VHH binders against D-aminoacyl-tRNA deacylase (GEK1). Designs and how they scored, part 33

Target 1, 317 residues: D-aminoacyl-tRNA deacylase (GEK1), of Arabidopsis thaliana (Mouse-ear cress) (q9zpq3)
Amino acid sequence: MVTLIVATTADPASINPAAALLAMPGWTAGPILPPDIKSFSNKQTRVIQHDRSIVKEDDLDLRWEEATGEVVDEVIFLSRHTAVSNRPALTVHPIGVLHLKDGESPPQGGKPGWAALPSTRIGPWFRLLKKMAEAHGLVPEFEITLEATHHGPITNKPTMFLEIGSTEEYWKRQDAAQVMALLMWEGLGLGGSEEVGKWKSETGKRKVLLGIGGGHYAPRHMDIALKDDIWVGHLLSGYSLPMEDPTQTKTTPGENYIGGNWRQSIKAAFEATKASFPGGEILAHLDHKSFKGWQKKAITEFLAEESINVGKPNDFT
Key: E = the ipSAE of ESMFold2; O = the ipSAE of OpenDDE; V2 = 0.75 times the mean of E and O plus 0.25 times the DockQ between their complexes.

## First folded at step 17 (VHH; framework vhh_gocatamig_d2)

Design x06 (from t01 with Y109W; at its last look DockQ between E and O 0.90; V2 from the best seeds 0.79)
Fold by OpenDDE, look of step 17:
Structure x06 (fold): chain B 317 residues (1-317), chain A 122 residues (1-122)
Amino acid sequence: as target 1 above (317 residues)
Amino acid sequence: EVQLVESGGGLVQPGGSLTLSCAASGFTFSDYALAWYRQAPGKKRELVAGISSGGSTVYMDSVKGRFTISRDNAKNSVYLQMNSLRAEDTAVYYCAATEYIDESGYTYWDYWGQGTLVTVSS
């Protein structure tokens, strides 16, 4: 089984970390994935380089398996990050499109209602990244943060994005690229150390965070993710929980049904998270401060109906 | 608790003016982009106007020259000045806030207000 690291040459925040990683020892040229995608090999890791948009490259994992015969167990995408604040940032996040309904076209790849399998490395690598960034003097200039689930491409194996942001100036930062390379080097055990974030169903702490609510950077969920031995699945921001206000949509007094695709979103996120963490204890954490009373009530009732366990911050210890 | 609370809606005659206000709390207001949306009966919610954290603005074509969006970070508020109102402007108006917009311009709205009704009728 192999891990795919995917980089695009047109994106400095993608290609620079990849180049920094490839400058480390042990890499050899790999096969060309049709039509023109270059690759490099080191142990069980493959680096893929292409000049197309990452979010439009669907099924790279399947294409690799078909072309090489190697089984892909994980995909890591390298990309640039943008933010309203324009603040420097290093980010880690799962992918999926849970904010759109059927028939809508996603601007950043994927498909409506779809959630990828989250990489089991999201939590552990987030913590490792924070530690490395601090050690290399990137903090406090760079914020180290998670992102909520929000884009593609379509993948079939556990997936995460590693991103540098949030402006062109910072996309090109070599020190940031070096830290990302070190993260991958250490995290994948390419230097001989034990890999970080491999899921083992037989031993260890088994709590998995499913974040529900909050903003794009999910600060309340992130606080939980900073705890040792906490695993991280999908994070659903408010935009991934489309709920219809009952005061605006009710035609019959007394009906308690809350419209919108929020139920399907939670279900898809939960199922994908559960699939990535077999035997794990999935705990949904609600950002209570981000919900209106009627929203919180509806979500809580739905989680109970679906037998999804709810955890408070103190339950993630 | 995160809150967006709209005010200023009401009944107005065609050609009249209204100013909508949205008061925000529970998040770092200056780091967010803000917008006004509206939804008329039987229609989809649509973007009316947006304002970035830096103050750049965008408008839907039908309101250009008539509506003005502005923000006051000291008051954690966003405003929509509506002039020369028309019957087709009748809708529930919502304010929204986001800390993330992708490179394509797609906006991922984190928070929404409850809405305020604007009725333009003779």
Scores: ipSAE 0.813, ipTM 0.910, lowest interface PAE 0.6, mean pLDDT 94
Fold by ESMFold2, look of step 17:
Structure x06 (fold): chain B 317 residues (1-317), chain A 122 residues (1-122)
Amino acid sequence: as target 1 above (317 residues)
Amino acid sequence: EVQLVESGGGLVQPGGSLTLSCAASGFTFSDYALAWYRQAPGKKRELVAGISSGGSTVYMDSVKGRFTISRDNAKNSVYLQMNSLRAEDTAVYYCAATEYIDESGYTYWDYWGQGTLVTVSS
């Protein structure tokens, strides 16, 4: 089983961390895959380099398996981040396009209503990244944060994005690229240390965060993710929970009382999270202050209907 | 608690003016892009005007030159000055906020207000 790390040469926030990782010991050249994807190998890890948009490279895990016979365990994408604030950031996030209905076209890959299997490493690597960024003097200049679930590409194995933001000056920052490379080096155990963030359902805490509500950078859910040994699944910002105000939209009585794609979003995110964490205890954590009363009531009732357990902060111990 | 509270709607005659306000709380206002949307009866919600964290603005074509969006970061407020109002401007107006816009320009609105009604009639 192998870990795919995916980079594009068109993006300094992608290729520079990959280059920094490849400068460390133990890499050998691998096959060239269609369409012109370069690869490199070190132990269980494969770095893939290409010159196209990462969000359009669907099914790279399946394509690797078909071309090489090697079973893919997980996929890690290296990319740039943009922010409305333009503040520098190092980010970790799962992918999916929960807010769109069938037939709508995603602007940045994926498919409508879909959530990828989240990488089990999201929580542990977020905590490790924060520690490394602090140790290397990047904090407070760079904000170290999760992002809510968004965009593609389509994948079939556990997936996460690692990103450097948020402007051209910072995308090119070599010290940030070095910290991202160190994260991957240590996190995958390539230097001989124990790897970080592999799921072992029998060992340790089994609590898995499913984030419901809040803004894109998930501040209330980050408080939970910073706790020791907490695993992180999908994080659904308000934009992944389209809810139609019942006072302004009337639907047929008795069906879909609160319109919008929010039910399907929660269900898809829960099912993908459950699949990544066999035997895990998934707890939905609601950012209550980000919801109006009618939204909270609807979401709480739906979670109960689906037998999805709700977790308050103290339940994540 | 996150809140976006619109005010300033009302009844106005054609050719008249209104100023809409949206007071924000529960997030760092200066890090957000803001917008006004409107929804007329039987129509889909449409973008009216937007303003970036840095103050850059966009407008839908039909309101350009008549409406002005502005923000006051000290008061955590965004405004829509509406001049030369027409019957077609009758709608519920909503304030929206986001901290994330992707590279394609697609906007991921996290928060919406409850709306304020603007009616343009004789």
Scores: ipSAE 0.706, ipTM 0.874, lowest interface PAE 1.3, mean pLDDT 91
ESMFold2 (binder alone), look of step 17: mean pLDDT 82; pTM 0.821

## First folded at step 19 (VHH)

Design y01 (from t01 with E103R; framework vhh_gocatamig_d2; at its last look DockQ between E and O 0.79; V2 from the best seeds 0.73)
Fold by OpenDDE, look of step 19:
Structure y01 (fold): chain B 317 residues (1-317), chain A 122 residues (1-122)
Amino acid sequence: as target 1 above (317 residues)
Amino acid sequence: EVQLVESGGGLVQPGGSLTLSCAASGFTFSDYALAWYRQAPGKKRELVAGISSGGSTVYMDSVKGRFTISRDNAKNSVYLQMNSLRAEDTAVYYCAATEYIDRSGYTYYDYWGQGTLVTVSS
């Protein structure tokens, strides 16, 4: 089984980290996938490079498997990030398009209602990234943060994005690229150390965070993600929880039905998270402060109906 | 608790003016881009105006020259000044906040107000 690291030359925040990683020892040239996808090999890791939009490369994991015969167990995409605040940032996040309904076209790949399998490395690598960034003097200039689930491409294996933000200046930062490379190097155990964030069937802390609510960067979920041994699945920001205001949609008094695709979103996110963490205890954490009373009630009731366990911050310790 | 509360809606005659306000709380307002959306009966919700964290503005074509979006970070508020109102401006107006815009310019709104009804009728 191999891990695919995917980079595009069209994005400095993608290709620079990849280049920095490839500058480290142990890499050899791999096969070329049609039409022009380059690859490099180091132990069980493959770096893939192309010149197209990374979010449009659907099923790259399956294409790799078909072309090489290698089983892909994980895909890591390298990309740029843009915050409204334009603040420098290094980010880790799962992918999916839970904010759109059927028939809508995602602006950044994927398909409506779809959630990828989250990489089991999201939590552990987020913590490792923070430590590395601090050690290399990138903090406090760079914020180290998670991102909520929000884009593609379509993948079939556990997936995460590593991103550098938030402006062109910072996308090109070599020191940031180096830290990302080191993260991958250490995280994948390419230097001989034990890999970080591999899900095992062994006994131990098996709490998996499913974040529900909050902003794109989900600070309250992030606080939980900083805890040792906590695993991170999908994070659903407010935009992934489209809920219709009952005061505007109710035709019958007394009905408690809340319209919108929020139910499907939560369910899809939960199922994908559960699939990535077999045997894990999935705990939905609600960002209570981000919800209106009627929203919180609806979500809580739905989680109960779906037998999804709810966890408070202390439940993740 | 995160809140966006719209106000200022009401009944106005064609050619009239109205100012909508949206008061925000529970998040770092200055880090967010803000927008006004509207939804008329039987129609899809549409972007009316947006304002970046830096104050850059965008407008839908039909409201250019008539509507003005502005923000006051000190008051955690966003405003929509609507002049020369038309019957087709009748809708529920919503304020929304986002802290993330992707590379395509697509906005992901974390928070929405409850809406305020604007009715333009003679």
Scores: ipSAE 0.804, ipTM 0.909, lowest interface PAE 0.6, mean pLDDT 94
Fold by ESMFold2, look of step 19:
Structure y01 (fold): chain B 317 residues (1-317), chain A 122 residues (1-122)
Amino acid sequence: as target 1 above (317 residues)
Amino acid sequence: EVQLVESGGGLVQPGGSLTLSCAASGFTFSDYALAWYRQAPGKKRELVAGISSGGSTVYMDSVKGRFTISRDNAKNSVYLQMNSLRAEDTAVYYCAATEYIDRSGYTYYDYWGQGTLVTVSS
């Protein structure tokens, strides 16, 4: 079982952390994969480098398996982050395109209504990244944050993105690249220490956060993710929960009393989270202050109907 | 609590003008992009105008030259000046906000106001 780390050569926020990791001991050259994907190996870890859009190069996990015979356990993407504010950030997030319906075209890869299997390492590595960034003097200059679930590419194994943002100046920062490399080095146990964030099925013993609502950087859900031993699945910001005001839109009989794709978004995110955390206790945490009353009522009723447990902050112990 | 509160809608004659306002609270306004969307009866919601955190603007084709979006970070407010109004502009207008921009420059909005009705009739 191997961990596949994916970098793109044209993105300094991607290739520079990969280069910093490859400068550490133990790497050997691997095969060149079609079309021209270079690879490197160290223990269970494979780094690949390609020159195409990282969010649109689909099925790299399956393509690795087909080319090499090695089974991929998980995929980690290294990428730049962009933000409306352009402020510096180091981020961790799951991927998916939950808000789109069949027939809509996702502008940033993935497929409509799909959520990837979230990496089990998202929570633990977010906490480790925060600690490392602080120890290396990147805080408070860089914000260390989760991001809500978004974009592609299409993957078939547990996946996360590690990103440096948010402008060319910060994408190129070598101290940030080094911290991302140290995160991967320690997190994957490449230096001989025990790896971080591997899921162990412990029925009823582990809490898994499913974030519902809020903004892209999930501030209320981050409060939960900072707690010890909390695992993180999907995080659905408002843009992943399209809800149509019933007083302002045409309503058809059946499933769309409150229209929009919000039910499918929640269900897809829940099922993907459940699949990544077998035996885990998944708790939906609502950012209540981000919803109008009619939205909150509809969401809480749907969660109950689907038997998806709701967690208050104190339930994450 | 996150709030976007629209005001300034109403009944106006063709050729008239209105100014819509949206007061925001519960987030750092200067970090956000803002937009006005509208929805006419039986139609889907459509982007009217957007404004980035840095002040760059976009407009749907049918409103260019007639509508102007602006923002005032000191007042946590975004505005839509609507001139030369036509019957086709009749809709509920919604204010929206986001801190997310995708790699191609598109924005998808997390927060929406309740809407303000604009009716253009003679």
Scores: ipSAE 0.617, ipTM 0.834, lowest interface PAE 1.7, mean pLDDT 90
ESMFold2 (binder alone), look of step 19: mean pLDDT 81; pTM 0.812

Design y02 (from t01 with Y100R; framework vhh_gocatamig_d2; at its last look DockQ between E and O 0.87; V2 from the best seeds 0.00; counts 0 for: pae E 3.0 > 2)
Fold by ESMFold2, look of step 19:
Structure y02 (fold): chain B 317 residues (1-317), chain A 122 residues (1-122)
Amino acid sequence: as target 1 above (317 residues)
Amino acid sequence: EVQLVESGGGLVQPGGSLTLSCAASGFTFSDYALAWYRQAPGKKRELVAGISSGGSTVYMDSVKGRFTISRDNAKNSVYLQMNSLRAEDTAVYYCAATERIDESGYTYYDYWGQGTLVTVSS
């Protein structure tokens, strides 16, 4: 049962946090993952470093299992972040490619209509990262934020990305790399403390956020994710919810069907979230201000039809 | 409430001109890249023109030299000046906004307008 941490050697936002983590005590050289990927081991954690595209190197969890016999429990990717604003950021996010495009290969990996199993650590580690970044003087220079679900690679085990953004200058920042390494060190319990963000069976239900709507940085859902003891699944921003405006689409009389892949997106994200959080109480939280009335109506009706519970902010306790 | 509201569409003769406008609200406009997409009957939605937060522009090949995208951050607006219009330009035109562009240029548009119809017919 191992945690697989993936870094790419050409990306300073990836290799520098990995190097900072490997400089901490307890690492031993591990096996070579075919064809030539070096690895390092510390307790339950395995770090691999490769020189290929991080979003297009599929099935690294299965390939680790095939090469070593060790079962992978989860995957954590270290990567750069880019933003239109170019503002510095440290980010955490699940992956998936929910906006299916027939006949097109996703340019950033994954597969059409797919949501990876979200890491259970997304919420807890987002909160821990925020505290660590504040304590180490990175705030307010760096924004500490979640990102909506996007891109690949294809994975088969619970997955998240940890990223440093948003320009070359900031990708190279060693203090940011050290904070990411500290996050992984403490979050995985490698120094002997209790790990953070592992999902455990409960007699009472715990709340799991499924974010519906909003922009890429999920501002309404971040308000929920900052609450104590709230777990985070998938976060579907507007680009994962393609909806066809019924006034611009020919429909037959008596039909009120709203076209687009939004139903499949919600269902895939819900099922992946459910699979990562057995027994969890999944609550869909809608960013109401990001929807037109017809979109909100369609989404709330679909959620009810699928028996997906809606949570208002106060339901997350 | 986040809104993108297109205006300026209509019927125009081949060779004519139109200016499309898109007024934005509910987000920090200057942090966003903006684009115009169009969808002709029976076709997939396609990128017509885009403009970064810094003002850099891109255009699809068939509109280069005829269309100009611009933005006015003070008015929270993006415009598409369309000149030398052709029948093939007939489509519903959509305004879109994003704060995320990956390194390959793939764009994750979160917000879309409802569209404005442009008909080029004699």
Scores: ipSAE 0.431, ipTM 0.760, lowest interface PAE 3.0, mean pLDDT 89
Fold by OpenDDE, look of step 19:
Structure y02 (fold): chain B 317 residues (1-317), chain A 122 residues (1-122)
Amino acid sequence: as target 1 above (317 residues)
Amino acid sequence: EVQLVESGGGLVQPGGSLTLSCAASGFTFSDYALAWYRQAPGKKRELVAGISSGGSTVYMDSVKGRFTISRDNAKNSVYLQMNSLRAEDTAVYYCAATERIDESGYTYYDYWGQGTLVTVSS
């Protein structure tokens, strides 16, 4: 079984970290996948390089398996990040398109209503990244943050994105690229240390965070994710919870039905999260402050109906 | 609690003016781009105007020259000045906030207001 690291030469925030990683010892040239996808091998890790948009490359995991016969355990994508604030950032996040409904076209890959299997490494690597960034003097210039689930490509194996942001200047930062490379190096155990973030069903804390609500960077969920031994699944920002205002859609007062695809979104995110963490205790954490009263009520009731456990911050300790 | 509260909607005659306000709370307002959307009966919600954290603005073509979006970070508010109103401007107007815009320009709005109705009729 192998881990795929996917990089594109079309993005400095993608190719620079990959290059930095490949500059470390132990890499050999791997097979070329049609039409022009280069690969490199180091132990159980493969680096894939192409020159196209990463979010448009669907099913790279399956394509790799078909081409090489190797089973893919997980996929790590390297990419740039943009933020409205333009603040420097290093980010980790799962992928999926839970904010769109059927028939809509995602601008950044994936498919409406779809959630990828989240990499089990999201939580652990987020914490490791924070430590590494601090140790290498990137903090406080760079914010270390999670991102909510919001784009593709389509994958079939556990997946996460590692991103550098938030402007072109920072996409090209070599020191940031080095830290990302180090994260992958250490996180995957390429240097001989124990890998970080592998899911073990038999030992350790097994609390898995399913974040519901909040902004794109999910600060309240992130606070939980900073706790030791916390695993992180999908994070659904407000935009992934389209809810119709009952005051505008309901003809009869007192009805509990709230329209929108928010139910499907939560369910898809939950199922994907559960699939990535077999035997884990999935706890939905609600960013209460981000919801209106009627939203919170609806979500709470739905979670109960779906037998999804709700956790408060202290429940994750 | 995060809130976006629109105000200023109402009935106005064609050619009239109206100023919408949206008061935000519960999040770091200055880190967000803001937008006004509108939805007319039987139509899809559409972007009317947007304003970046830095103050850059965008407008839908039909409102250019008539509408002006602005923000006041000190007041955590975004405004939509609407002049020369037309019947086709009749809609519920929503304010929205986002801290994430992708490279294609797609905006991920975390928060929405409840909307305020603007009716332009003689």
Scores: ipSAE 0.810, ipTM 0.910, lowest interface PAE 0.6, mean pLDDT 94
ESMFold2 (binder alone), look of step 19: mean pLDDT 80; pTM 0.805

Design y03 (from t01 with F27Y; framework vhh_gocatamig_d2; at its last look DockQ between E and O 0.82; V2 from the best seeds 0.00; counts 0 for: unsure alone 64.7 < 65)
Fold by ESMFold2, look of step 19:
Structure y03 (fold): chain B 317 residues (1-317), chain A 122 residues (1-122)
Amino acid sequence: as target 1 above (317 residues)
Amino acid sequence: EVQLVESGGGLVQPGGSLTLSCAASGYTFSDYALAWYRQAPGKKRELVAGISSGGSTVYMDSVKGRFTISRDNAKNSVYLQMNSLRAEDTAVYYCAATEYIDESGYTYYDYWGQGTLVTVSS
């Protein structure tokens, strides 16, 4: 069972954290994946370097398994982050393309209506990253944040992205790269400590956050993710919840139907989250202020119909 | 978080003018790219105009030269000045905001207003 860490050689926010990690003890050369993807091994961890766009390199987990015979347990992508604000950030997020219907073209990989299995480490590593960034003097210069579920590539095993943003100056920051490497080093237990964020089914009463609504950086859901022992699944911002305004669409008389892909988005995200957290207690946390009354009513009714429990902040204990 | 409220819609004669306003509740409005969309009855929602955090603008072809988008970060507001209005401009107008645009230029709008109706009729 191996953890794949995927880096691209052209992206300093990707290759620099990978290089910082590979400078730590215990790495040996691994197999070369066709066509010429270099790899390195340390205990359960495999670092893969390639020169193609990371969001478009589908099925690396399956390709690793086919080439090596090793079963992949999870995938971690190292990448750059962009932001409208251009402010520096260190981010963690699940992936998926939930806002699109079959036949629509994803802008950055993945497939329409799909949510990857979220890494169980998203919550615990977000908290650990925040502590490490503070201890290494990166705060307040860098914001430490989650991102809502977005983009590809297509994966088949639990997946997360670790990113440095938000401009070339900050993508190249070596102190940020070192903190990301330290996060992976300690999070995977490579230095001999116990790893962080592995899901254990014997503790199946643990609460798992499913974020519904809000902005790309999930501020209301981040308040929950900062709580001790809270696991994080998918985070659906407003762009993953396409809802058609009922005053602007013709409906069958008497129907209270709200169009758009929002039902499918919630269901796909819930199912992927459930699959990553066997025995977990999934609680949908709504960013109430991000919804109009008609949206909130529709979402609340749908969650009840699907038997998806809603959690208020105090329910995450 | 950001909540967007449009105002300024109404009935106007062809050739007339109207100014739409969209006020945001939230801090750091300068961190957002903003847009106006519209949706006419039975039609798909379409981008009318967008403005980046730095003030760069884009417009749909049919409104170029007639509509002007602007922003006032101190007032957390975005505006759409609509001149030389035509019957085909009749629609509900929505403001939208995003803090994330991907490397391809695809815009991930998270925040939408409730809409304000503009009717262009004699």
Scores: ipSAE 0.558, ipTM 0.804, lowest interface PAE 1.8, mean pLDDT 89
Fold by OpenDDE, look of step 19:
Structure y03 (fold): chain B 317 residues (1-317), chain A 122 residues (1-122)
Amino acid sequence: as target 1 above (317 residues)
Amino acid sequence: EVQLVESGGGLVQPGGSLTLSCAASGYTFSDYALAWYRQAPGKKRELVAGISSGGSTVYMDSVKGRFTISRDNAKNSVYLQMNSLRAEDTAVYYCAATEYIDESGYTYYDYWGQGTLVTVSS
C-alpha cells in the first residue's frame, strides 16, 4: 500500500513543498501516468506531479491503482489557501462538498453531498505541524489552523489537504514549504522514525471528532483537535449545514421539521468519518455559539435520531 | 463565534426607502466579508449584495442603482440602504458573514442572521 502526495506546478504552494520533500534523500523516479503525470517513489510514498488544477483531478487514487497495481491507502494534496483576512496560514483539512445539493456545481471540485474519507492523519499532523511551525520560527506570523470540509477533488481513499496561505506572497514562502515538507517527511516516517497518525483501533485513545458548526477555521473544534491523541474527521462549518428558517417553511403549527440539506450533510460526514476510523468512537462536537436555538435543537434531535453520540470538550480527554 | 442580528425591516410602499442593519459580534469583524441575501416566499434564497473586507461591493442586477451595501467596522455592522423599493423586493432579508474565500472568489458564508422581513406593498 502506498501514500500518494499530489502536487501541481500551477500552484507554488503545491509544487514548492513537493520540491522541498523531493530534495530530501531516498527518492527515485517513478512511472509516468498518462498523459503527463510524473511520479517519484520513496519507500511507501509516491509523489505525483501534474500541471493542472488539483481540485479538478478526480479519482487519482483509482487511476494510480489501475496504472501501477499499487494499492493506495491515502492521498495527500498540496495546495494554496485563500482567506478573507489574507493572513499567513498553514492549514490541514478534510475534503467534501456538503454545502451543495444535487444539481449544483461545485466551484472547487467534488460533487454535491459528497464527503471524502478523512485521512486519519488530520488531527495528529495538525498538532505536529503546529509544533514544527513553532520550532522553525513561522509562528506567530503564520496561523496554524484546520479548515472545514468544503471542496474536492473526488477521491476514494482517505484524504487530506495541506495548504499554505493566504496570498501569493505567502504561497511562495520557501520556509513554509520546507516546514510542510518536513511535516510529510516526519509524518510518513520517511526518515526512519515512526509514522504519525496511523489509525490503531486496538491501542490508545479512539475518540474521533466530528465537528458540527462554527466558522471555516472551526476554532472551537480546533481547540479539541489540539488535545493529544484526538482524531479528527470531518468538520462541518455553518455553510455545510443549510437549514431553512422555520418561519418561512412551516405550514402547520407545532411542526418541528427543519428543511435543508443539513441532515444529509451530517449523515454523509458521519459515515465517511466512521469509515476512516473503524472501531473508533465518533463524537459529534457542536459549536453551540454558532447556532440559533432552533438550529441547535434540530441538530441535537437529529443526532439522537441517528444514534450519533455528542461530545463536549471534556469528553475528548 | 460570530453572531449576526438584522434589524430595520418592515412595511413600506412602492418607491419607498428602507435601511437594514446587521450587528455582528464575535471574532474580528474586519476579517469577514459580509453580504445580504433575501428569500421570498416559495423562492430560492439569493444574493442581494456583498461587501469585501476591503470595501469592494457586488450587487445583483435587479438592485443595482437602488440598493447600497456598506459596512462600519467600528460598529461591527453592515447596512443595506434600499431605495425605490418594488413589490418584487418583498422578502426576508438575511445578513451573512464569511472569513473564507476560494480561488474563484466564491464565498462560503459561515454565519447567518435570523432575517428581517421587508414587505413592499401599496
Scores: ipSAE 0.733, ipTM 0.877, lowest interface PAE 0.7, mean pLDDT 93
ESMFold2 (binder alone), look of step 19: mean pLDDT 78; pTM 0.782

